# VHH binders against Band 4.1-like protein 4 (epb41l4a): the designs that were tried, part 8

Target 1, 289 residues: Band 4.1-like protein 4 (epb41l4a), of Danio rerio (Zebrafish) (Brachydanio rerio) (o57457r11to299)
Amino acid sequence: FYCEVLLLDESKLILTTQQQGIKKSTRGSVVLDYVFSHVNLAETEYFGVRYCDRSHQTFWLDPSKTLAEHKDLIATGPPYTLYFGVKFYAEDPGKLKEEITRYQFFLQVKQDVLQGRLPCAFNISAQLAALAIQSELGDYDPYKHTAGYVSEYRFVPDQKEDLEDSIEQIHKTLLGQVPAEAENNYLAIAKTLEMYGVDLHPVFGEKQAEYFLGLTPVGVVVYKNKTQVGKYFWPRITKVYFKETQFELRVLGRDCNETSFFFDAASKTACKNLWKCCVEHHTFFRMPE

## First folded at step 1 (VHH)

Design d6 (framework vhh_sonelokimab_d1)
Fold by ESMFold2-Fast, scan of step 1:
Structure d6 (fold): chain B 289 residues (1-289), chain A 123 residues (1-123)
Amino acid sequence: as target 1 above (289 residues)
Amino acid sequence: DVQLVESGGGLVQPGGSLRLSCAASGFTFSRYAVGWFRQAPGKEREFIGAISWSGGRTYYAVSEKGRFTISRDNSKNTLYLQMNSLRPEDTAVYYCAAKTYYGSLHPSQYDYWGQGTLVTVSS
């Protein structure tokens, strides 16, 4: 067995039968323990490793199941590729206890912006990128940061010169921010963005209308044509079910009556994954404290 | 306790090359960002370059870019500095330094320091 875990700092952790004793019979929890130990992470509950099937559907490695039981993973290898990341986004990442946890959140959110999962208006993108540069390079210094230094970094899809110019101008204003401060400021801005911490699942409503269900720190958000058309807080979600490709969400309304909402996923596998992610989010974000 | 021990310094001719090593002990080396600094007699300590805990990222001082290469071998708990095209002004005591796994490669906030190794480039 040969797996490669891609980490948020762009490094790779290799786990093998020869070196770690990883086999098809190994539980996901063992793999996760190696990853958490390697990145020196104590606040592990926010994190997981995910994998992609051949249809680009993503799945989180189940700690309780063996690697062999992850049939969609087994179909992709060898080698087997896993991606370390934030599974549950803290509503206020600035309140996380350890700097290493906040740093991993910073790396994840930075990747979300870079890959377009967290869309940002031009001005917000420039501010976030400048804070990322401040964290990496420190104070702007014309003797160290020669013309074009921003171009060595990528922060958004389709990065252009006008954004890079804006980033440089903002970086010049951030004098005195130490790396941890710049990263905390990055997270403080990013957490206010609509798509922060939103795990999107494509679904169909009545008459094949296209929607996305967003699993968030506060609840399930229903999107249609990139606009929010429904929002259901975790405490008001009483039950989630699935059967075949049909997903059912039960919500307690303001009138104290339960209402069921039905959506169709593209496949049985996608539906089961949506249900599993929804149950896990519901459990996580309703934990005490 | 944390120890960093530099080695590989010596006399080298202008235009020559030299490879420095830093052996780390007393901590989990693979979890720390580490870097190289130097100090010439009577001058301030100057940053040369740094490498992330995994080796996936590096950061160099602008004046040294292209001549010096930093690398690490986590299986040997060792940090390296490959120095090429050496000049008389490179004469200094070279120090390795480590910071916590905090991923910034910024020259500030190094917590642990070695005792240094002397590099002399003949004038």
Scores: ipSAE 0.000, ipTM 0.289, lowest interface PAE 11.1, mean pLDDT 85

Design d7 (framework vhh_8h63_2)
Fold by ESMFold2-Fast, scan of step 1:
Structure d7 (fold): chain B 289 residues (1-289), chain A 121 residues (1-121)
Amino acid sequence: as target 1 above (289 residues)
Amino acid sequence: ELQLVESGGGLVQAGGSLTVSCAASGFTFSRYAMGWSRQAPGKERELVAGIYSGGSTYYADTVKGRFTISRDNAKNTLYLQMNSLKPEDTAMYYCATRQFSYGRLTSYDYWGQGTQVTVSG
């Protein structure tokens, strides 16, 4: 068994049968323990390891199941590629206890912005990128940071020269911010963005209308054409079910009666994954710290 | 203030082993890539090994299979275990880090004062 875990700092952790004793019978929790130990994380509850099936659908590695039980992972063939990341986003990452935990959140959120999962307006993306540059390069220094230095870095999917110019101008104003401070400021801005910590799942409503269900720290948010059209807080969601491709949310209304909302996933596998992610979010965000 | 202090250098016979260490302070050690470079008299400084914050490593072809870089984030200490030493490994060994947390393991911009390793032969 040959497994590559891609970490948020872009390094890889190689786990093999020969070096770590990893086999098909190894439980997900053992793999997670190697990753957490390697990145020196104590506040592990926010994090997981995910993989992609052959259809590019992503799944979280289940700590209680063996690697062999992750049939879609095994089907990808050796080497097996896993991705370390934030599974549950803290509403206020600045309140996380350890600096290493906040640093991993910073890396994850920075990747979310880069890959378009966390969209932000021009001015916000420039500010975030400047804070990331400050964290990475320190104070602006005209003798070290010659014209075009920002172009070596990518912060958004469609990065253009005008954004790079703005980033440089803002970087010049951040004089004196140490890396941890810049990263904390990055998270303080990012946590206010609409799509921060939103786990999106494509679904269909009536007459095959396209929607996304967003699993968030506060509840399930329903999106249509990039617009929020529904929001169901975790304390109001009484039950979550699925059958085949149909996903069901039972929500307690203000009249204290339960109402069922139904959505269709594209496949039975996608539906089961949505249900599992929803149950896990419901449990996580209703438990005391 | 960022500070790197190397120790553990000395005289060792060809074929022997030696471990050099680096005590880091003034920054959050666990978040930064670390490396070892060396410089022999009359030669340019050569990067020997590097290690990301997460533990993934790089080795120069000249030392691959003989040297092992490791880190102890709880102790803010970087190590280089050198096995099967050759006279050609004689050099001043420098602990290194960089201003940025990402990027290639071949790029560093801050070095300590160094520790001398001499291999007799």
Scores: ipSAE 0.000, ipTM 0.216, lowest interface PAE 14.0, mean pLDDT 86

Design d8 (framework vhh_8pnl_2)
Fold by ESMFold2-Fast, scan of step 1:
Structure d8 (fold): chain B 289 residues (1-289), chain A 120 residues (1-120)
Amino acid sequence: as target 1 above (289 residues)
Amino acid sequence: QGQLVESGGGLVQPGGSLRLSCADAGFTFSSYAMAWYRQAPGKERELVARIYSGGSTNYADFVKGRFTISRDNAKSTLYLQMNSLKPEDTAMYYCAARYIHGTPYKYDYWGQGTRVTVSA
C-alpha cells in the first residue's frame, strides 16, 4: 500500500506498508494518527483527511472503517492520494488553544481564498494577502523585496497587477508583526466572511431547480444561486436521512411541529456523502438542548 | 532529463524577431504559473515575463512593449514573442513553472535553456 498525504504547507507525508505497516485492512484512524503526529497536532477534532474519486467528488476518510472499505478511494489507485485539511471550522479560530492549530487553520483558509472557496472583495483580498506575505517574508525591506516581489505569490484565483500593488502598499504598513500575529490577524478577518467554513453541496429542488446546501458551524444554509433562501440551526434539525438520490432534512419549527425538506443529489454516491457530512457536522456543532 | 524543453533560440540581427517556445513533458500545464527568465554571462538570472494560469501577465520594464508572453493550454506550450531585439537581449533564456498551489517562493521546474544571440 502506497499512500501520499498532501499537507496544507504543500509538503507530503508518505505512508507505506514497508515503513508504517499500512494495508488495505488498516483503519482510517491509524492513517489519521500518523498525520496528526507528523504535523504535531493535539487539537485534532477539527481536522481530517479527504480523498477524491475519479469525478472529483471529495470524501472524508472514515476513522472507523478500513481503507479497503473506502471503495471510491481504492478505485483511484495505486498510488493513493489523500489531502489533510480542516473538516470543521471553528467559528473563532483565534480562541483555539495552540499556535500550531491556528497555523494549520491559517494555511487552510489561505488555500480556501486562493482556490475561490472563500470569495473576498478586492480590499479584503489585498489585506489578507499582505498579512500572508508578512507571515512568510517578515517586514518589508526595500533591499530584499525588489519590484515585482508580490508577483511570485498567488493569493486569489485571478490575480491582477492592481491587487499586487495594493498588497505591497499594505505590506509596507505591517512593520513589526511577527508571523503568529499576522496569521491571527488573517484568521480574525477571514472568520467574518460569509463563506468562511461553509461546506457546499449541489442539490436540486422542485422542478429541478438548482440549490446549494451549505454545512456551516451554525447550521444548514440553503442557497439558490448566490442568494441565501433558508437557514436551519443545528439544534432545530431533528433528523437527516437519505434514500437513493433523495436527501431529507427534518426541522423543528417554533410551533414544535416538524417539517421535512427534500433535495435531490446528482447521484447516490453524492447523496450519501452529503448525508454523512451533514450528520458529522450536526454531531460536532450541536449545542446541548 | 528536464520536464520543460525550450526551443526557438538562435542568431538574429538587431531589430529582428524571434519566438521562443517551451513545451511541458509530464505535468498538468494549466495548473502552473509560467515564466521566462534570462541570464547573460557573468550576470544573475533575471525575470523577463510571467503568465499566471488564468492568463494575467507581468513584464520586466526593459522588455515591456517589445516582448509578449502567451500560453496554449491545449498544446501545453508557453511562448515568448520577442520583437525589436537589441544586443542587450543576448542571453540564455529559461522557461520556469510553479505549481499554483505549491510553494510560493520557488519555481518547481526549470528548462535547460535556449540561446539567443543578437549580433552587432
Scores: ipSAE 0.000, ipTM 0.123, lowest interface PAE 17.4, mean pLDDT 85

Design d9 (framework vhh_ozoralizumab_d1)
Fold by ESMFold2-Fast, scan of step 1:
Structure d9 (fold): chain B 289 residues (1-289), chain A 125 residues (1-125)
Amino acid sequence: as target 1 above (289 residues)
Amino acid sequence: EVQLVESGGGLVQPGGSLRLSCAASGFTFSSYWMYWVRQAPGKGLEWVSEISGSGGSTKYPDSVKGRFTISRDNAKNTLYLQMNSLRPEDTAVYYCARVGRTPLYTSGYYYMDVRGQGTLVTVSS
């Protein structure tokens, strides 16, 4: 068995039968333990490893199941590629206890911005990128940071020269911010963005109307044409269910009456994944009764 | 005309049993998930059980799990709820319900698309 775990700092952790004793019968929790130990994480509950099937659908490695039981993962390799990341986003990552946990959140959110999962207006993008540069390079220094130094780094999908000029100007104003401070300031801005911590799943409503269900720290948010059209808080969601391609949310209204709402996923696999992610988010973010 | 008509309610002693029936008409019964829900006096609706169109999948809340069994006869367009080991807190009007597919456009509160008239179950000495 040979797998590569791609970490948020772009390094790789290689796990093999020869080195770690990893087999198809090994449970996901053992793989996660190696990853957490390697990155020195104690606050592990926010994190997991993902894998992609042949359709580029992403799935979280289940700690309780063997690697062999992850049928879609086994179908893609060997070699097997896993991606370390934040599974549950803290609403206020600045409140996380350990600096290493906040650093991993910083790396994840930076990747989310780079890959377009966390859209930002121009000015916010420039501020975030400047804080990332401050964390990586330290104080602006004209002897070290020669013309064009920002172009060596990527922070957004379609980075243009005008954004790079703005990043440089902001970086010059950040003198004296140590890396941990710059990272905390990055997270303080990013956590306020609408798509921060939103796990999007494409679904269809009545008459094949296209929607996205967003699994968030506060609840399930429904999007249509990039506009929020519905929101269910986790404490109001009493049940989530799926059958075939149909996904069901059962919600308690203000009058204490329960009602069910249905969506269709594109495939049985996508539907089961949506259900599993929703149950896991509900469990993580729901207050005890 | 879509109709759901419940029957089988009545007065039973604690520890007793009742079987509720729901006669469905006006739609393709086997194509819909069906629910039993109940409402105690002065309380909101509480989900009691659900069953898939084929009858192959059922679910229950912990409050009735192991005591209640939902079933259906698609040839007769009839939904059933077998209630065993009844408790005073099971006293309620029981409704048969069909839930439609509805897109989310609000803060997430939706009505069941069809519900019957209800049948009263009273658990008392």
Scores: ipSAE 0.000, ipTM 0.087, lowest interface PAE 20.8, mean pLDDT 83

Design e1 (framework vhh_sonelokimab_d1)
Fold by ESMFold2-Fast, scan of step 1:
Structure e1 (fold): chain B 289 residues (1-289), chain A 122 residues (1-122)
Amino acid sequence: as target 1 above (289 residues)
Amino acid sequence: DVQLVESGGGLVQPGGSLRLSCAASGRTFSSYAVGWFRQAPGKEREFIGAISWSGGSTYYAVSEKGRFTISRDNSKNTLYLQMNSLRPEDTAVYYCAADRGLWTYTAEYDYWGQGTLVTVSS
């Protein structure tokens, strides 16, 4: 068995039968334990590894199931590619206990911005990127950071020179911020953004109207045409159910009556995945600290 | 921990009505979501409808809306399925099922009864 785990710092962790004894019969939890040990994480509950099927749909590796039971993963053939990442985003990552946990959150959120999953206005993008530069390079130094140094780094999907100029000017003002401080400041800004920690699932409503269901730290958010049209806090959600491609969300209203909302996923597999992610988010964000 | 026993099945003529009962034994029936399924020979098991632990929410499969009504009586640990305007295609073994909790996978219920046969024919 030959497995490549892509880490948030862009390095790879290679897990094989020869080195780690990984086989098709190995539980997902064993793979996760190797990853957590390698990145030195103790606060592991926020994290997981994803894989993609041949249709580019993503799934979280189930700790309780064997690798062989992940049929969509096995179908991709060796090598098997896994992606380490944040599964549950803390509402306030600055309150996470360990510096290494905050560092992994920083790397994840930085990737979210780079890949367009966390959209940012120009000024916010410049501030975030300057803090990332400060974390990586330390204080601006005219002898080390010669003209054009920012262009060696990528922070947004469509990075242009005007953004790079803004990043350089902000970096010059961040003198004295140590890496952990810059990373904490990055997370303090990012956590306030609309799409921070939002796990989006495409669905259809009545008459095939297109929506997205966003699974968030606070609840389920319903989007239509990039506009929020519904928000249901986790304590108000009394049941999630699915059958075939139909997903049902039951919500307790202010009048103490339950209301059911129905959506259709594109496939049975997508619907089951949405349901599983929703149950896992509800469980995680209802747990006492 | 919960055991389910269906009753009320039998032969009924097209256009007739029938009420099925599902008696639950065990503790805390009122904490379970419960539902009805049916299976005709050579077909996959089909979902009919479910009712929440409180009885405040019901869900029905599209094909059964308006003809079938689910209710529960937590004081008697009993689930009911009222079937009206029965048709030959409603002939099947009807199963009662209980979902251990609100957040369990409801397409694969935790506890199942043995089933009760309903035959709709003249």
Scores: ipSAE 0.000, ipTM 0.113, lowest interface PAE 14.5, mean pLDDT 83

Design e10 (framework vhh_5c3l_4)
Fold by ESMFold2-Fast, scan of step 1:
Structure e10 (fold): chain B 289 residues (1-289), chain A 121 residues (1-121)
Amino acid sequence: as target 1 above (289 residues)
Amino acid sequence: QVQLQESGGGLVQPGGSLRLSCAASGFTFSSYWMSWVRQAPGKGLEVVSDISGSGDSTTYADSVKGRFTISRDNAKNTLYLQMNSLKPEDTAVYYCATLTYYEMWSGLDYRGPGTQVTVSS
């Protein structure tokens, strides 16, 4: 068995039968334990490893199931590619206990911005990127940081020269800010953005109307045409259920009566994945620490 | 055993203010969402406001937005509701409630005995 785990710092952790004894009968929890040990994480509850099927749909590795039971993963390899990342985003990552946990959140959020999962306005993008530069390069130094040095780095999709100029000017103002401080300031800004920690799932409503269900640290958000049309906080969600391609969300309203909302996923596999992700988010954000 | 005890209710004139408190015990207070729920005379229950375990996320019913503020002190296991610019329509028994994953009707399963708020001249 040959498994490559892509880490958030862009390095790879290679797990094999010969080195770690990984087999098709190995449970997901064993793979996760190797990753957590390698990264030196104690606050492991926020993290997981995911994989992509051939249709580019993402699934989280189930700790309780064997690798062989992940049929969509087995169909993609060998080699089997896994992606380490944040599965459950803390509402305030600055309050996480260990610096290594905050650092991993910083790397994840930085990737989210780069890949367009976390959109931000020009001024916010410039501030975030400048903090990332400060974390990587330290204080601005005119001797080392020659004009145009920012262009070597990528922070957002379709990065343009005007953004790079703004990043350089902000970097010059961050004198004396140490890496951990810059990373914490990055997370303090990023946590306030609407799409921070949002796990989006495409679904259909009545008459094939297109929606996205966003699983977030606070609840389920319903989007239509990039506009928020519904928000249901985790403590008000009393049941999530699926049958075939139909997903049911049951919510306790302000009148203390339950209402059911129904959506259709594109496939049975997508529907089951949405249900599983929703149950896991509901459990995580409602259960005691 | 979960216990919730409200206090701070009373008679107040329109435009006045009241601060409600709820003392919680028997569970890990900081890990649970908390809500203020009210019942006006002859009407059903209405969720007025709720707050996440950390206190970072809050919601309000449209009828109270801008007038009421929910907050919590996790060190003291206490939930608060600051009520400003009170209206006769705010007259109700106010209940403190916790929301749990494992209970159907979770917002109603663990609630206190309530505190009466009367807004009249």
Scores: ipSAE 0.100, ipTM 0.583, lowest interface PAE 5.9, mean pLDDT 87

Design e2 (framework vhh_8pnl_2)
Fold by ESMFold2-Fast, scan of step 1:
Structure e2 (fold): chain B 289 residues (1-289), chain A 118 residues (1-118)
Amino acid sequence: as target 1 above (289 residues)
Amino acid sequence: QGQLVESGGGLVQPGGSLRLSCADAGFTFSSYAMAWYRQAPGKERELVARITSGGSTNYADFVKGRFTISRDNAKSTLYLQMNSLKPEDTAMYYCAAQLYWSGTYDYWGQGTRVTVSA
């Protein structure tokens, strides 16, 4: 067994039968333990490893199941590629106990912005990128940071020169911020963005209309054409069920009447994955701390 | 931590009655299916009775006709009325709150001891 785990700092952790004893019969929890130990992470409950099928659908590695039981993963390799990341986003990552946990959140959110999962306006993009530059390069230094130095870095999917100029100007104002401060300031801004920590799943509603169900810390949000059209808080969701490709969300109204909402996923596998992610989000975010 | 606090356990003679209560102190009680489980020494935990958020009830065969589960959403309290108690009912009784049919999201109480002895 040959497994590459892509980490958030862009390095790779190689896990093999010869080095770690990883086999198809190995449980997901063993793989996760190697990853968590490698990145020196104690607050592990926020994190997981995921894999992708050929349709770019992501699945989280189940700690209780063997690698062989992950049929979609086995179909992709060898070698098998896993992606380390944040599975459940803390509403206030600045309050996470350990600096290493906050650092991993910083890396994840930075990747979310770069890959377009966390959209932000021009001025917010420039501020976030400048804080990331400050964390990486330290204080602006005209002898080291010559004209065009920002262009060596990528922060958004379609980075233009005007954004790079703005990033440089903001970087000049951040004098004295140490890496951990810049990272915390990055997270303090990013956590306020609408799509921060939203796990989106494509579904079809009435008359094959396209929607996304967003799994969030507060509940399930329904999006159509990037506009929020529904929001169901976790305490009001009385049942989540699936059968074949149909997902059922049952919600208790303020009048104590139950209403069922039905959505169709693209496949049986996608539907089961949506249901599993929904149950896991509810479990995680209904834990009072 | 979802906090469920059981009370009402104790020692009772065969044929006697007890009412167990489970108070909720951390989440929206009315949205959850609630259940009573029991565990006798050396046995696995088993379902005794369940009541859905809508009030539908389900009972284990060994307690049908003797036990009644009920809920008071205004007081955020679950009850188990236990009648015609038998020595075989001796166990630790646990309150559970669950939202999903999968059983994956369960809050558990610490348990209350019921002893049926002459």
Scores: ipSAE 0.000, ipTM 0.094, lowest interface PAE 20.8, mean pLDDT 84

Design e3 (framework vhh_ozoralizumab_d1)
Fold by ESMFold2-Fast, scan of step 1:
Structure e3 (fold): chain B 289 residues (1-289), chain A 120 residues (1-120)
Amino acid sequence: as target 1 above (289 residues)
Amino acid sequence: EVQLVESGGGLVQPGGSLRLSCAASGFTFSSYWMYWVRQAPGKGLEWVSEISGSGGSTKYPDSVKGRFTISRDNAKNTLYLQMNSLRPEDTAVYYCARELYYDSSGFQHRGQGTLVTVSS
């Protein structure tokens, strides 16, 4: 067995039968333990590894199942590619106990911004990128950071020169912030953004209208054309069910009136994955006190 | 026919306060959870606060917790939102809602909104 775990710092952890004894019969929990130990992570409950099937649908590695039971993963390799990442986003990552946990969140959120999963307005994008540069390069130094130094880095999908100029100007104002402070300030800004920590799943409503269901720390959010059009809080969701390609949420009001909301996923596999992610989010994000 | 009518919005300086009201009719007001949601210019709807039918349970997102207070008067069929320590990022149209979901046909059980502008 030969698998490559892509880490958030862009390095790879290689796990093999020869070196770690990893086999098709090995449970996902064993693979996760190797990853967590490698990155020195104790607050592991927020994290997982995911993989893509041949249709580019992503799945989280199930710690209770063997690698062989992940049939879609087995079909893609060898080598088998896994992606380490944040599975459940802390609503306030500044409250995470360990610096290494906050650092991994910083790397994940930075990747989310870069890959367009966390859209940012121009001014916020510039502030976040400047904090990332402060963390990486330290204080602005005109002798080390010559004209155009920001162009070596990518922070957003469509990075333009005006953004790079803004990043440089902001970087000059961040004098004295050590890496951990810059990273914490990055997270303090990013956590306020609408799409922070949102796990998006494409679905169809009535008349094949396209929506996204976002699994969040507070509940399920319904999006249409990048606009929030509905929200179901975790404490009010009494049942999450699927059958074939149809996904069902049952939501209970204070008067004990239960309403069912239905959405169609593109495939049975996508529907089951949405259901599983939804159940896991509901379990992880306990009812508010 | 369900009717929700918001009022109380206006222009206020950062650090200021406003109290929003929502007059409800066409349903048994005391039997429903009620919500305040807002929409900043060019952005999606954001949940602001919620209150149970009896008024005994309230919830807030971290963005407004400690600054905003939701309340209701079931005898008057009126929902309130007390907003303190207002910030420029609180600028939005504020809606009274009977539920947090609406379908593809548009807003269900939401009022027409009241504009709150926080500007220096």
Scores: ipSAE 0.000, ipTM 0.133, lowest interface PAE 16.6, mean pLDDT 84

Design e4 (framework vhh_8h63_2)
Fold by ESMFold2-Fast, scan of step 1:
Structure e4 (fold): chain B 289 residues (1-289), chain A 120 residues (1-120)
Amino acid sequence: as target 1 above (289 residues)
Amino acid sequence: ELQLVESGGGLVQAGGSLTVSCAASGFTFSSYAMGWSRQAPGKERELVAGIYSGGSTYYADTVKGRFTISRDNAKNTLYLQMNSLKPEDTAMYYCAAPRFGELWSEYDYWGQGTQVTVSG
C-alpha cells in the first residue's frame, strides 16, 4: 500500500506498507494517527484526511473503517492520494488552545481563499493576503521586496495587478507583526466571512432547480445563486435520511410540526456522502442549553 | 463505549408521581438530543419525551401535560418527572440516545431500562 498525504504547507507525508505497515486492512484511524503525529497536532478533533474519486467528489476517510472499505479510494490508485485538512471549522479559531492548531487553520483558510471556497471582497482579500505575506516574508524591506514581489504569490483565483498593489501598501503597514500574530489576525478577519467553515454540497430541488446545502457550525443553510434562501438550526433538525439520490431533511417548526425537505444529489455516492457529512456536523456542533 | 444507566423506577399508585433518571457516559452528552421511550408487555417501543441539546422539548400526546423531561449537562444526567400516573403508563422506561446527535428518529442506543408499575 502506498499513500501520499498532501499537507496544508504543501509538503507530502508518505505512508507505505514497508515503512509504517499500512495495508488494505488498516483502519482509517491508524492513518490519521500518523498524520497527527507528523504535524505535532494534539487538538485533532477538527481535522481529517480527504480523498477524491474520478468524478472529483470528495470524501472523508472514516476512522472506524478499513482502507479496503473505502472502495472509491481503492479505485483511484495505487498510489493513493489523501489530503489533510480542517473537517470542522471552529467558529472562533483564535480560541484554539495551541499555536500549531491555529497555524493549521490559517493554512486551511488561506487555501480556501485561494481556491475560491471562501469568497472575499477586494478590500478583505488585500488585508488577508498582506497578513499572509507578513507571516511568510516578515517585515516589508525595500532592499529585499522590490517592485512586483507580490506577483510571485497567489492568494485569490483571479489575482489582478490592482489587488497586488493594495497588498504591497498594506504589507508596509504591518511592521513588527511576528508570524503567529499575522496568522491570528488573518483568522480573526476570515472567521467573519459569510462562507467561512461552510461545507457546500450541490443538490437539485423541484424542476431541476440548482441549490447548495451548506453544513455549518449552527445548522444547514440553503443557497440559491449565492443567496441564502433557507436556514435550519441543528436543534430543529429531527431526521436526516437518504434513499438512492434523494436526500431528506426533516425539520421541526415553531408550531412543533415536522416538515420534510427533499433534495436530489447528482449520484447515489454524492447523496450518501452528503448524508454522512450532515450527520457528522450535527454530532460535532451543539447549541448550548 | 456509550453507556446509559436508568434508575428511579418502582411501584406507584394511580395519581402518584415518580422521577426516573439516566446517567450517561462515553459520549459528549451535551451535544446529543436525548429521549425517554417506554415498552409495555406485548407492545412496540414508544417515544414519550425528547429534549434537544438546546433545551427544546417534545412530548407524546399520551403524556403531554403530565410528564416533564429535563437534562443536566454538567452531570451528564437526563430526567423524566412523571405526574398524575395512570395504570396505562406501566412499562419499562428506557433512556435513549440517537446514533448521531439530534436525530430523534434514529435511536440506536438504549439503557437496560427501569420498570415503572402503576397500580389501580
Scores: ipSAE 0.000, ipTM 0.105, lowest interface PAE 19.1, mean pLDDT 85

